# Designs tried in a protein design chat: miniprotein binders against SET domain-containing protein 9 (SETD9). Part 38

Target 1, 299 residues: SET domain-containing protein 9 (SETD9), of Homo sapiens (Human) (q8ne22)
Amino acid sequence: MPGRLLRGLWQRWRRYKYRFVPWIALNLSHNPRTLRYVPEESKDKVISDEDVLGTLLKVFQALFLNDFNKQSEILSMLPESVKSKYQDLLAVEHQGVKLLENRHQQQSTFKPEEILYKTLGFSVAQATSSLISAGKGVFVTKGLVPKGAVVSMYPGTVYQKYEPIFFQSIGNPFIFRCLDGVLIDGNDKGISKVVYRSCNGRDRLGPLKMSDSTWLTSEIHNPLAVGQYVNNCSNDRAANVCYQEFDVPAVFPIELKQYLPNIAYSYDKQSPLRCVVLVALRDINQGEELFSNYYTIVS
Below, E stands for the ipSAE of ESMFold2; O stands for the ipSAE of OpenDDE; V2 stands for 0.75 times the mean of E and O plus 0.25 times the DockQ between their complexes.

## First folded at step 22 (miniprotein)

Design W3 (from U1 with G8A D12T E14Q R64E; at its last look DockQ between E and O 0.68; V2 from the best seeds 0.73)
Fold by OpenDDE base, look of step 22:
Structure W3 (fold): chain B 299 residues (1-299), chain A 85 residues (1-85)
Amino acid sequence: as target 1 above (299 residues)
Amino acid sequence: KVTITIEASGVTLQAMLKIRKIIDRAIKRAEKLGGEVYIEIRYSGKTFTVKITVEGLSEEDAEEFAEKIEKIAEKLGVKVEVEIE
């Protein structure tokens, strides 16, 4: 019965139009409309790399402190100066809370979304999109997102330009393409999930995880790691976020790498780990869905 | 531990799509049996090797898994090597 397979493919295609799939299949069709002329000199960055880094470090440090009692094995491998830094930060946090806690027992650990809210003044989560055909979307669940805030990360395996991705690319709506041709496979299922877990296992140094794999599960440790579910803007839904590329610096704290939702496909890369963040183009209220634009508005 | 190896050189798109079906079925079956699945894909010119490793299966589940993948591969006309350790 050929008609049911075609309807299933067509319903899949309807979901694809709302997700930025740089279909490798569209690069085989010379459709001139997908040649985005990115002007060569356009600083495609809405915020500085320093602001991105500062935000990620702030969030990941707060996640680490919230789970500090589970970090004993990692802490044992760190220099004493790093251990003392986190002990001092905990002491300050406990003093601040004891001043408030003359009333209510300290919840010993918060959910990652609650840590995000306490740290940045907002939280985000995946839910059913307001676009019926899109399936999942990402929403601001609490607080106000200010213009210029990092609101999400695009998780997945990072492929350099010319690295073979053939098997992973087949019917995959979650491949992000960077300007330089780096690819990120944000698919949380099937071969893409297994590839990411394989790379994560390869790069693990005993208790030190070099990337987050929890974004492949229902229990995410990095609440920003939902960017693959952000739908594209449409005529009826203006973009309120954009994508920005971010290379993780070599000096990134090793104890915080466990929260990076990205991993390199190949081990022997001298290249920095590419991340992609989503940045707010305006203030975004609680209950709004995130809609991406890939046009960097070079103002 | 179960290891599935698929080696191919200069294959057609149709052959690659058959290999992808084997990979997808292997992953799905291993996850259903509670196994931990790993994959390595290596390329050398026109040749590629796909190595799927499944850990944490019982001996009985490993044998059933191996036989099932071999039968799928045979039906698709894809040569696979399966090792149980």
Scores: ipSAE 0.748, ipTM 0.928, lowest interface PAE 0.6, mean pLDDT 86
Fold by ESMFold2, look of step 22:
Structure W3 (fold): chain B 299 residues (1-299), chain A 85 residues (1-85)
Amino acid sequence: as target 1 above (299 residues)
Amino acid sequence: KVTITIEASGVTLQAMLKIRKIIDRAIKRAEKLGGEVYIEIRYSGKTFTVKITVEGLSEEDAEEFAEKIEKIAEKLGVKVEVEIE
């Protein structure tokens, strides 16, 4: 590939060639959005873990039912009580379809962002940022986001402290640092994409997907999984969302894990899967761009 | 199926950046040929292993890919092991 970009990396590397270069130093020189700062006097969490879980289950169940015609292999592996719950939920949906007259039953499939709107009362999507230099951003495309709502999720491979992220971190502006040092690599290109796909394939159990890989594609099945494109606030753009960490509980329904846009780098699960949601700091109107209060910390 | 293995210990940052260049080129070339790429990176202390697996290439594309990666690794002074199955 062209040598100009590689030459720039080589010049930076030469300053550090005689010692192991800390990941933070490389990351700080490229993108300030890769680190998180939370004032010590404030709590990290705006809403309870129960509220986060409830919202994710509500959205993921709606997405599952919307795509029900493609879930037959997954359903065959589930306990009968779980199958019955989805059949009951579909029965309620069929009563609504009868009111619309002359509609084919299972033919009405909505886009994921329409399901998000029907479920939470708002929808979000990525688009060109209102900040000319920022590239992509995330917007409320429909509805009103109430204060305290879960608006988005930060996708990517999850690394415990000291797991091997060194190569992935080089020139990577999409690494999110949790308060305890857990890292999430939300880059949807290059080595980061390949690592996520490798972990997703490793953890798959036949038809059961243990994570969502569609956030890496142009056809995203979980419309919340766009949080890596939420830009930092500035003096001209006040923050309207914050990041909130969430550990996925062991009881999380296995058939809904296919919508979690995160996967642990290490197969041996000694820790719960870390997710990060974005939570509204105020009511956010249709058409507004999301901006986070994410800061860089210089060590 | 093509497997590229890089194992090293006690390497400098210079060597690590050369290895990253090999990884990036392997990914781009395999995707251009329509291959599916998988990677595992493991380290313990200062020893690390990078294993790149490419699936879905024809036998001819696999040999061409392996030759290109071996040439890049040789120019960069990085030892790689390439296996075609």
Scores: ipSAE 0.757, ipTM 0.926, lowest interface PAE 0.8, mean pLDDT 80
ESMFold2 (binder alone), look of step 22: mean pLDDT 79; pTM 0.743

Design W4 (from Q5 with Y13L W48F; at its last fold request DockQ between E and O 0.46; V2 from the best seeds 0.70)
Fold by ESMFold2, look of step 22:
Structure W4 (fold): chain B 299 residues (1-299), chain A 85 residues (1-85)
Amino acid sequence: as target 1 above (299 residues)
Amino acid sequence: KVRITIEGSGVDLKAMLKIRQIIDRAIQIAESLGGEVYIEIRYSGKTFTVKITVEGLSEEDAERFAEQIRKIAEQLGVKVEVTIE
């Protein structure tokens, strides 16, 4: 056993862990809106909302183009100007490349992780954490993550502060609390998985998906959607990412919504869809694990 | 298609925890049979309704699943309504 740890450090580590489990005690005893360390929204932004949006659009467009042959039903519903844009982009991409013929179309497309690398210059993935007893973590598997890059997204069902989360909250360590009390349930198992899938099916408009459900599966289409497995920082692991809230603007391209790993629990046209991205606090090298602090602090 | 409806009061914590057990068991059993599970949870005043829908089961599996859920609910003392379409 290592030497004695300071009582304050064990309490801090335990406090981070207990914020999720047992969540029901927090719902009955505390109002999340009154919890400590809830700074102003402008103080949690490392990069602009424009930069977040630009990055997501760049990645999602690349993912869409990579899978273009499977998007025909969606394309039939889009304005001609949008279809023409994608067809032009594909024509430029294919000019110098001869496609291989094979019995499996997998060889003519790249894996999502490769698309991420080609688009942002790095890739991330889940793996066993370097922290003892933490289970999964998220690592930079290829390339270098520059300071200020969007490196991941926190997936899950989004609940407004008045919406029922009682059953979902029991024994659930993946409930993320936004500064304004909006909750995101990032659990990919059990009742949380089923709730997300139910909302995703509810909002589907024919072939047009309004959110990504593949983060619940073994074959994720949006490789950024692993943020629920980013572990909290500790005295031995300084944070290298932070959470940043992002409201999806009304102009977000409808054909790219299939890559958003979030969906609102109830249909509420008054509120934009809340997403949470993870933003690099420094350059992060290949092989490093991502670590965050779960709360926002001004000072 | 199997539909499970559970109603209860939001002020009875012990009953709500038993209902969560039924939900967990229903999901686990239905998925092991290859079923696709959907859930809706609604509140009306101090009461709530949980509706679970399971699709993609054979008629035989649907009947067996429905009976298993009824038995689990009886064991826990929770009233459930289970219908097969």
Scores: ipSAE 0.758, ipTM 0.929, lowest interface PAE 0.8, mean pLDDT 80
Fold by OpenDDE base, look of step 22:
Structure W4 (fold): chain B 299 residues (1-299), chain A 85 residues (1-85)
Amino acid sequence: as target 1 above (299 residues)
Amino acid sequence: KVRITIEGSGVDLKAMLKIRQIIDRAIQIAESLGGEVYIEIRYSGKTFTVKITVEGLSEEDAERFAEQIRKIAEQLGVKVEVTIE
């Protein structure tokens, strides 16, 4: 009965109006209609690449230190100078906590969301959106997000301009398009999940993970890796975050790559790894839902 | 280990949609059996090759899985190679 499939697709389409319009990248030629008019004003980065990098390094270092006892295999592969750096950081953290801990037993490991809160002064998580038709959304769960803070990352497989994405694109609302035409497939299910895991397995160097795959699960190691669930702003819900592109520098610490929620589709990485972060446009209070200003003008 | 190989033309949209249905069913069945699924999609000009690999299945589950995929492919009129290694 063909009519039920079409109704199911149409009801799904209504749920996606607040998310990225599925780019059916029909590798068909010049269909001029899917011009995302990105306002020229959106070319300007809200914060510097250095500020993005500094935030990611701060968070990922805190995650690494929190799980330090599980990192022994990775640490064995690192230079002694890097091992000593983390040992010194742990010693300082334990001294700071011992000064406070004359009372309560050290919780040996914190949840990733608690590490995010301790490190940045806020936490974020996915929950049911305030927009009934949107399904999932992302909320500030604790603390205050200051203006200009990195508040999330858009996870997924990164496709260069002109890389074929046909199979992955079919009915996929989680394809993010960068200004330069780079695509990020943030879908955590089906073929997209399997593609990401395949690339992750390919790029793994023994105990060294070159990307985070835990964002595909309920037990995420990078608490920022929920940006694919941020809904678009509407007339009733003003944007409080924007998307910003970030290229991971070649000098990015190898032991911290395990927290990057992105991986290149192609093995031959002549280009830096593209990430997309979400940046706060204003102060965002505890309990607020995140809404992006990424307009897909369907002309 | 189960390997599924599908070859096709990138210009045949109808065939590509059928191949996507096979991929989706393969993933669903393999995951339901507790298997780990990997995929590789290679393009060469106007043609492509899809390779699906399923690991962690028992011999019995691998045979059942292979037979189910063959039946789905036949019903859709898609040529698929399914091997158990």
Scores: ipSAE 0.847, ipTM 0.960, lowest interface PAE 0.5, mean pLDDT 87
ESMFold2 (binder alone), look of step 22: mean pLDDT 73; pTM 0.664
ESMFold2, fold request of step 23: ipSAE 0.712, 0.708, 0.562; ipTM 0.915, 0.914, 0.872
ESMFold2 (binder alone), fold request of step 23: mean pLDDT 80, 80, 80; pTM 0.753, 0.748, 0.755
OpenDDE base, fold request of step 23: ipSAE 0.833, 0.835, 0.838; ipTM 0.957, 0.956, 0.957

Design W5 (from Q5 with W48F; at its last read DockQ between E and O 0.48; V2 from the best seeds 0.71)
Fold by OpenDDE base, look of step 22:
Structure W5 (fold): chain B 299 residues (1-299), chain A 85 residues (1-85)
Amino acid sequence: as target 1 above (299 residues)
Amino acid sequence: KVRITIEGSGVDYKAMLKIRQIIDRAIQIAESLGGEVYIEIRYSGKTFTVKITVEGLSEEDAERFAEQIRKIAEQLGVKVEVTIE
């Protein structure tokens, strides 16, 4: 009997080889082994924070407009100037579509992946990795990803460097470590899922969701919120994406916060919400798997 | 509504692993019963408090859930408070 448990643990460990975050985050403050080797010459940011923000706003605005008829409660809480802005954007979109398609097509809500494709020229989705031992991966499902594009977001609960994460860290391969020691728990199961939902419920203001929780489900509203499933590069698979840190500005539109796949563990009003995006290092064709250059050198 | 409260020391790694097992079982059982699970973990110096709240259970399922958690906690030698509200 004990040999099957050990094989199950070892097979699980092999699946974690490509997502190796040292899960023994006892005293994360003192364990030098979790040094992200950033090559000295690697500019910490491949694209500007403005380009990241512009991309997120463009995608989230398109998602909001696509679901506009479901946003009535949120719209009732917004200033008239913001409501009028979205009405004008819808009017322009409908004029564009009416020029191409005859009168009778009802406002068919598109799937989030179709909105991503229409907005950015590509779509991404989770599928079985080409690396048998990795389990899940992320692929370009449609279109071409240009170099420098935001191709995904790393979802999850955001922990400050001083915040204890002991219970969540045990056996968790989905903890991303930022350069400053901020942690993001991208695990969609068990305690990590429950922690995220608890924080999401805490920060909800009536109809205003302050984060997306749909990334915990099969029916994702933010199609970028799959970055926790991007596998690390190997000798046989060169990296085509990198991780980039992004702090959500205080002026981020409140109606679009419902699409942010991140939430702070503690309610600290003074700290900006940390996100992590994945940025294309080259053009990436349809059908390619995404591979990151995130090396955790376990020295 | 079912509330589970667990207090512990952050320096007792063995006890913390047992508490994690209780948390994992509580989540699993509650979700299997169709309950909504919430958790709060508070730290105070070297101590912590874990509060699990389960909503949306019938009275019968709440009682069954509470009894299962008490038995798991007893088997692990962990003191837990389980209340039905």
Scores: ipSAE 0.862, ipTM 0.963, lowest interface PAE 0.5, mean pLDDT 86
Fold by ESMFold2, look of step 22:
Structure W5 (fold): chain B 299 residues (1-299), chain A 85 residues (1-85)
Amino acid sequence: as target 1 above (299 residues)
Amino acid sequence: KVRITIEGSGVDYKAMLKIRQIIDRAIQIAESLGGEVYIEIRYSGKTFTVKITVEGLSEEDAERFAEQIRKIAEQLGVKVEVTIE
């Protein structure tokens, strides 16, 4: 079966060389997640880019403060105004703390999911899907997600539309296609994992981490980075989230880039880093599974 | 440190599938030995180069890993360059 699909790729490669490598590989059973369609009506954003940015900064700052004791090397590289900002924020937080641990210790023991809950009023996590054959899904584990909230992020390596993605695309159901042809490979295993790690290591500047690699591990530092496991809606399961594309602005705080679960395949400063968030289409109750507004085209 | 280099052409689809198999096997074996794997794939015109680097193996495991990769490549008829340093 891969040989049949590869012949189709070879024919397309011959006609469209140097411009794009089409997403071509399917598993032997034609996995529906490998054939995506985004309706034209979903091009309008549910919330502003400013609201997406504000939410990410709020969450990432809270995660950074929670891990402050482990940030010494990166802090040494920051301007004094930035260091002072975090020291002031820690001083305010200490005034409100109820001795969660001994007074001789900084508060750094909260799990990332708890920080998410404290910051946004809800938490999400992956678990076995309510769909019999889907495997994993993503659930609201605590709290209530209000309509318009950023609920999750789609992790992975980002490819511009002109960049080849041949080896990575073979048998890969986790390739997300943006409206402009940008691709995000959210597979946390195999060659996709290794490519992401390689790009992450390439872009690291000493103690400065330019992306989050922990979504590839069992200890996820950014609890939003589970979006590759959000299942598509169906006739029986109405969508409650949509995908929304977001380009990371140049002003994004460098010390918070460690929580962005995306990295560009090419080291190129001309294009902003593309991220994809998942945004709630309605209020979502505790215990509900997330379903995206994508649907499988069945031919 | 073990380095695997594979060169090829994008018009040879059978060779590309075999190379993907080598990549997958290299990742699986290296990680089972506790190695850290890095990969770079470059395209230049109609050709491509795959470079795989494995770090964190003992000298014994590095030699065994290199031999396993050479054997797999031989079985598949794919030319690979495997170096240890």
Scores: ipSAE 0.745, ipTM 0.926, lowest interface PAE 0.7, mean pLDDT 80
ESMFold2 (binder alone), look of step 22: mean pLDDT 80; pTM 0.749
ESMFold2, fold request of step 23: ipSAE 0.578, 0.714, 0.714; ipTM 0.879, 0.915, 0.916
ESMFold2 (binder alone), fold request of step 23: mean pLDDT 80, 80, 81; pTM 0.756, 0.748, 0.758
OpenDDE base, fold request of step 23: ipSAE 0.848, 0.843, 0.852; ipTM 0.960, 0.959, 0.961
ESMFold2, last read: ipSAE 0.452, 0.479, 0.728; ipTM 0.834, 0.843, 0.921
ESMFold2 (binder alone), last read: mean pLDDT 80, 81, 80; pTM 0.753, 0.759, 0.754
OpenDDE base, last read: ipSAE 0.849, 0.849, 0.847; ipTM 0.960, 0.960, 0.959

Design W6 (from U1 with L13R R64E; at its last look DockQ between E and O 0.62; V2 from the best seeds 0.00; counts 0 for: pae E 1.8 > 1.5)
Fold by OpenDDE base, look of step 22:
Order: structure tokens, then C-alpha cells, then sequence
Structure W6 (fold): chain B 299 residues (1-299), chain A 85 residues (1-85)
């Protein structure tokens, strides 16, 4: 009987090999291989924080406009100037569509992946990895990803460097470590799922969701929120994406926070919400799997 | 509403691993019963408190859930407090 348990653990460990999410095993000693030697000198972000923000705002605004009829409660809480802005954007979009399509098509809400494609010129989705041992991967499903594009977000609960994560860390391959020691738990199951939902419920202000929880489900509202399934590069598969840290500015539109796939573990009003995005290192064609370089954390 | 409270020492790794097994069982059972599960973990120095809340259970399902978690905790030698409201 003991041999089957060891094989199951070893097969799980083999699946973890391709997800070099640097999970800090708190109590695993000096295994020097988990030291990301990030050279101190890699200061240069692949893209600016402004370009990251601009991309996220563009995508989230398009998602909001696509679901506008479901946003009535949120809209009621917004200033008139913000309501008018979205009404004007819808009027312009409808004029553009009416020029192409005859009068009678009801405003069919597009799927989030179709909105991503219309907005950025590509879409991404989770599928079975080309690496049999990796399990799930992320692919470009449609279009061309240009070099420097934001292709995904790493979802999950954000922990400050001093916050204990013991229970969540046990057997969890989805803990991302930032350069400053901030941790993101991108696990969509068990205790990690329940922790994220608990924080999401805590921070909710009536109809205003302060984060996306749909990445924990099959019905993803933010199609970028799949970055925890991007596999690492190998000798046979060169990296085509890198991780980049992004702090959400305090002025981020409150109506668009519902699409942020991250939430702080503690309610610290002074700390910006840390996100991690994946950025294309080259042009990536339709049907390619995304492979990250963990050494290219551009701080 | 069912509330499970577990206190422990952050320096006792074996106790913490037993508590994690209770948490995993509680979550899995609550989800199977169609309940909504929440968790709060508070740290105070070298101690912690885990509070699991399950909402949306019938009275019968809440009682079965409570008894089952208590029985798991007893077998693990972990003290738990269970409240049904």
C-alpha cells in the first residue's frame, strides 16, 4: 500500500516541475535552487506602468460597456460625469456597429474572450499544456500577440512580506513571489479559494465588487485572469512571456475594480494593491502556448 | 449558520498540519452540502485563531456538519469549538 501514495506524490511533484512558481516552503531548508538569483541590475520593466495601466483600463472599460445593462446598480452609485462618459462611449460604439450591421440586431453581449480579441487583437485561454506533465497551460486562442503586450494577469490573494501564509502554503504550487517579498496565492481551490472569497466578501460595498472572484469559477469575467496556469520555459520551450509587477494606483476607477483578479489579505489602506501581469517578449502567434521566464522578473 | 473556531500555536507544526486537515475537511463537506464557506485566520504573537463560517445549510445539514467536524477533530486530538446559529 505505501508505494501508491509515494507514486501519487511523485507524479504531483513532476507536475510541479513545470510550474516554477517559487512557492516558499516556509520550513524547507537551504535548497539553493529556489533562490531566484534576480540580478540586482534588471531594473528595466519590459513596459511602463503607464502602458500596463492603459491596457488594463482599455480592457476593463470594454468589459464594462459590453455588460452595461447589468451595471445599473453600480451606475446608480457613480457621479453623473462618469455615467455620461459611459453613455457617450456606448453611443459611439453603437454608431460604429450600426454603420456595419442593419438595425435589428439586439445588443448581444459578447463573451469576455471576444471582447479581449476586439480590444487587443488577440485572445488567451486555459487549455491542456503541450507539456504532458504540466497539466494545464495558457494558449493564444485567436489573433497575434505583439511584443510588449499584456497577455495575462496572475490572479489571487496578495500577502505582504510580513503576513503569515502557513496554512495556504502547504502543498500549494500557485504562490507567486514578488521581488520585494510580496506573495500572491493564485490557487483556485480549497483553502486558497475560500480565503480569496472571504476577502472579496469583506471588501464588497453593496453592488461594488472591489475584486473579481469569477477566476475561481468556469465563468471568467476577466479573460486575462489565467496567468497562474502559464508554464515555465524549458530547454525544449523558450520563454515567450515574462512576469512584471504592477501596483494599482489609488485613482483606479471604482466601477472597474470588479475586474481586478487580486485582493489584499489584510485591509491595509496604505498599501497599493499588487498585481502581476505577463508581458510578451516577442510576437506570439495563434495556437502558441505561453511559457514564462522566471529569471526575467523585470522589476 | 455554523461557526468553527480553532486556536493553536504557530510554533507547533504538527498541530498546524492537523488543523489544516480539519480546514480541508470542513471546506469539502460544506461545499458538498451546498453551503457558502468563509475563513478568517488571525495571528497574535505565536498563537493563531482559525474561524470557519458556513452559511446556507439547513438545520439538519448544520448539525450533521458540526458532528462530523467534531469527530474529525477528536480523532486528530485538536480542540475545536462549534456554534450553530
Amino acid sequence: as target 1 above (299 residues)
Amino acid sequence: KVTITIEGSGVDREAMLKIRKIIDRAIKRAEKLGGEVYIEIRYSGKTFTVKITVEGLSEEDAEEFAEKIEKIAEKLGVKVEVEIE
Scores: ipSAE 0.845, ipTM 0.959, lowest interface PAE 0.5, mean pLDDT 86
Fold by ESMFold2, look of step 22:
Parts: C-alpha cells; sequence; structure tokens
Structure W6 (fold): chain B 299 residues (1-299), chain A 85 residues (1-85)
C-alpha cells in the first residue's frame, strides 16, 4: 500500500498547490502530466544542496559539542587535527563558563531542542495535532522559521529502487517515495523499527554509530528527526513545508553521522545515503503546526 | 538468545502474509517480555529467509516465547525453526 497512499495524497497536493502557492502552479503549467518537478531546476529549487548540507553540519556540530563529555570513545578514533578542532570550538563557546571556575570540568549541557534553537533560531517538536483525526503533529515550539529553512528530516530505513520491501510495506502509512523510486520507511513501530535498529547495529564502527536510532525512542538526540509526524495539508490547512531530497556526500564528517536519521537497507551499495529534509515554504511563526505537500524537490 | 528462522517464496503472496503475521506476533511478544529484537531478511532467487533474534530473555521466558511462536506457526501452516541458546 505505500505507493497508493502517497499517490492519492500527491493528487490532493496539486489541488492545494494551485490555490495556496501560485508560483508552483506557474511552473507546473509547462509540464501538466509529469510526475517529476524539475522543469526549471536552478530557479525553482527552494534551497540548494549546499545550503542543506551546511545547515545539517551546523546543527550536528552543535549537537556533538553539547554532548562532548560522552564522545570520548569516538574522539579517540578521530585524527588529532579533528579532535583539536572540537576542543578549540568548545573552549571558545564556553568562555563565560571558563571565567566561572566553580564549575571545573563541567560542560554546559542543553536539551537537543535548545541546541536547535540556539543554532537555527527556532525549534520543533511533536505534539498532539491541531487536526482532530490526525493524532500526532509537529509544531514550531520556539522562534521564527524563515522561508527556505530546513525545519525537519524524514527518518527511516532507505530502500533503493527495486529492492524488496518486505514485508514492511503492508499497512504502513509512513512509506515515503522519492522521485527516483527510492523509498524511506519512517514507521517507528513494529517490523520497521526492528529493521532500522538491526541495520544501525550492522553498520556501527566500534563506538561510532553511522546513523541515529534515537528517533525510535522517547528521547531523540536529533530534534529535526520528527518529519514522519508532519501531517499533510488539507482544505483547512495550507502546506507550509515541502520535502526536498538530499544525498549525503561521501566526505560527510564521520563523527556527525550519528545524527543522520536514515540508514540504507543494503550494506554493500555504493549509492550515497538518501535523506529527505522538510523546507519552509514561508515564514512560520511560533506555535504553528507544520503541514506538508507530497511533491519532492530534487537535490 | 532465541533464533527463529523462516523460509518462504517471494512469489507466494498468501504465504508472505502468514509469515508477516508470525513476525508481528514475535516482535509484540518479545517486547512484552523485555527482549531485544533483531531481524534480517535475505533473498536468494525466488526464495527468502527471515531470521529473528531475541536477546535478553530468561531461560523460562525464552521457552515460553518459543512455544508460543511455534503454536502460531503451526496454526498458520508455516514451517519455522526455533533455536534456544
Amino acid sequence: as target 1 above (299 residues)
Amino acid sequence: KVTITIEGSGVDREAMLKIRKIIDRAIKRAEKLGGEVYIEIRYSGKTFTVKITVEGLSEEDAEEFAEKIEKIAEKLGVKVEVEIE
């Protein structure tokens, strides 16, 4: 049932897109029957891959520094230049704590959502949706989200085109289909949870995790990894975010991979890891719930 | 440590649904008993193998778990192999 659910919602998004996002409607008039949304790629992109990468690196670095006291085993595996970089960054950022010497060897530790706010100027979290029948939703809990900001990530196990999705697709509303046929299973329960956790253990390098599994728990370490609970827009709720696909470059810092909420099902593939971010279509105020359309912005 | 191994055909939809039911029951029961569950699904030609591993169960809970899964598989007509270590 994964493609059927996404296809139905996609058809509804085209309807809302024309009413609430006229700019997108103008671009679609050139390709009325296409399933892909890349007729004028350079000027129709919400944000560049460089901007996505830069945002993720900035957030993940901040999360890493905030948890520095628990990173000692990981740091022992890194080149000395990288370790010195983080030690220098920590010293600069805690200059005020340094002057208050009563807190010897104590690093300031904030909750991940506070780090998100300090880094991007806003934070998000899941809570009961403002839609009566929707269950959970995702809200801007603090700050203002500017248009074009990366606000969330769609977590889950990544399946390449034509890979079998056992068993996991049966009755699963959290299957996200990328434009090229890549699938992401964002279900945090049942077989989907177990598969993700099994892949995470498979890919771990000693103390170093190659993906984030905490999005499956009640205490998440990457506060962006709540995208599977962003509800779709409706007649009464215009979309304020869209999905954008992002391939993780091979040079991505290994110590920051622990915050990527995606993992490839197949161990031996040479394809880059696919992630999906949610990008703000307009400024989003504190207290607003996020609502998505189901079209994706390539790269 | 309990290991459940199930073999099936990727072209037999009815059998796949029965195996999915066994997997769901195994996950649910193991989590209720406080076990840690792992799964691997491998394909070889038209067939597949599901290996479910449950860790952290007492010997008594492991025997109870294995018995319940074997009963469910028997009623569904699915052959399973269960190993307790």
Scores: ipSAE 0.496, ipTM 0.847, lowest interface PAE 1.8, mean pLDDT 78
ESMFold2 (binder alone), look of step 22: mean pLDDT 81; pTM 0.763

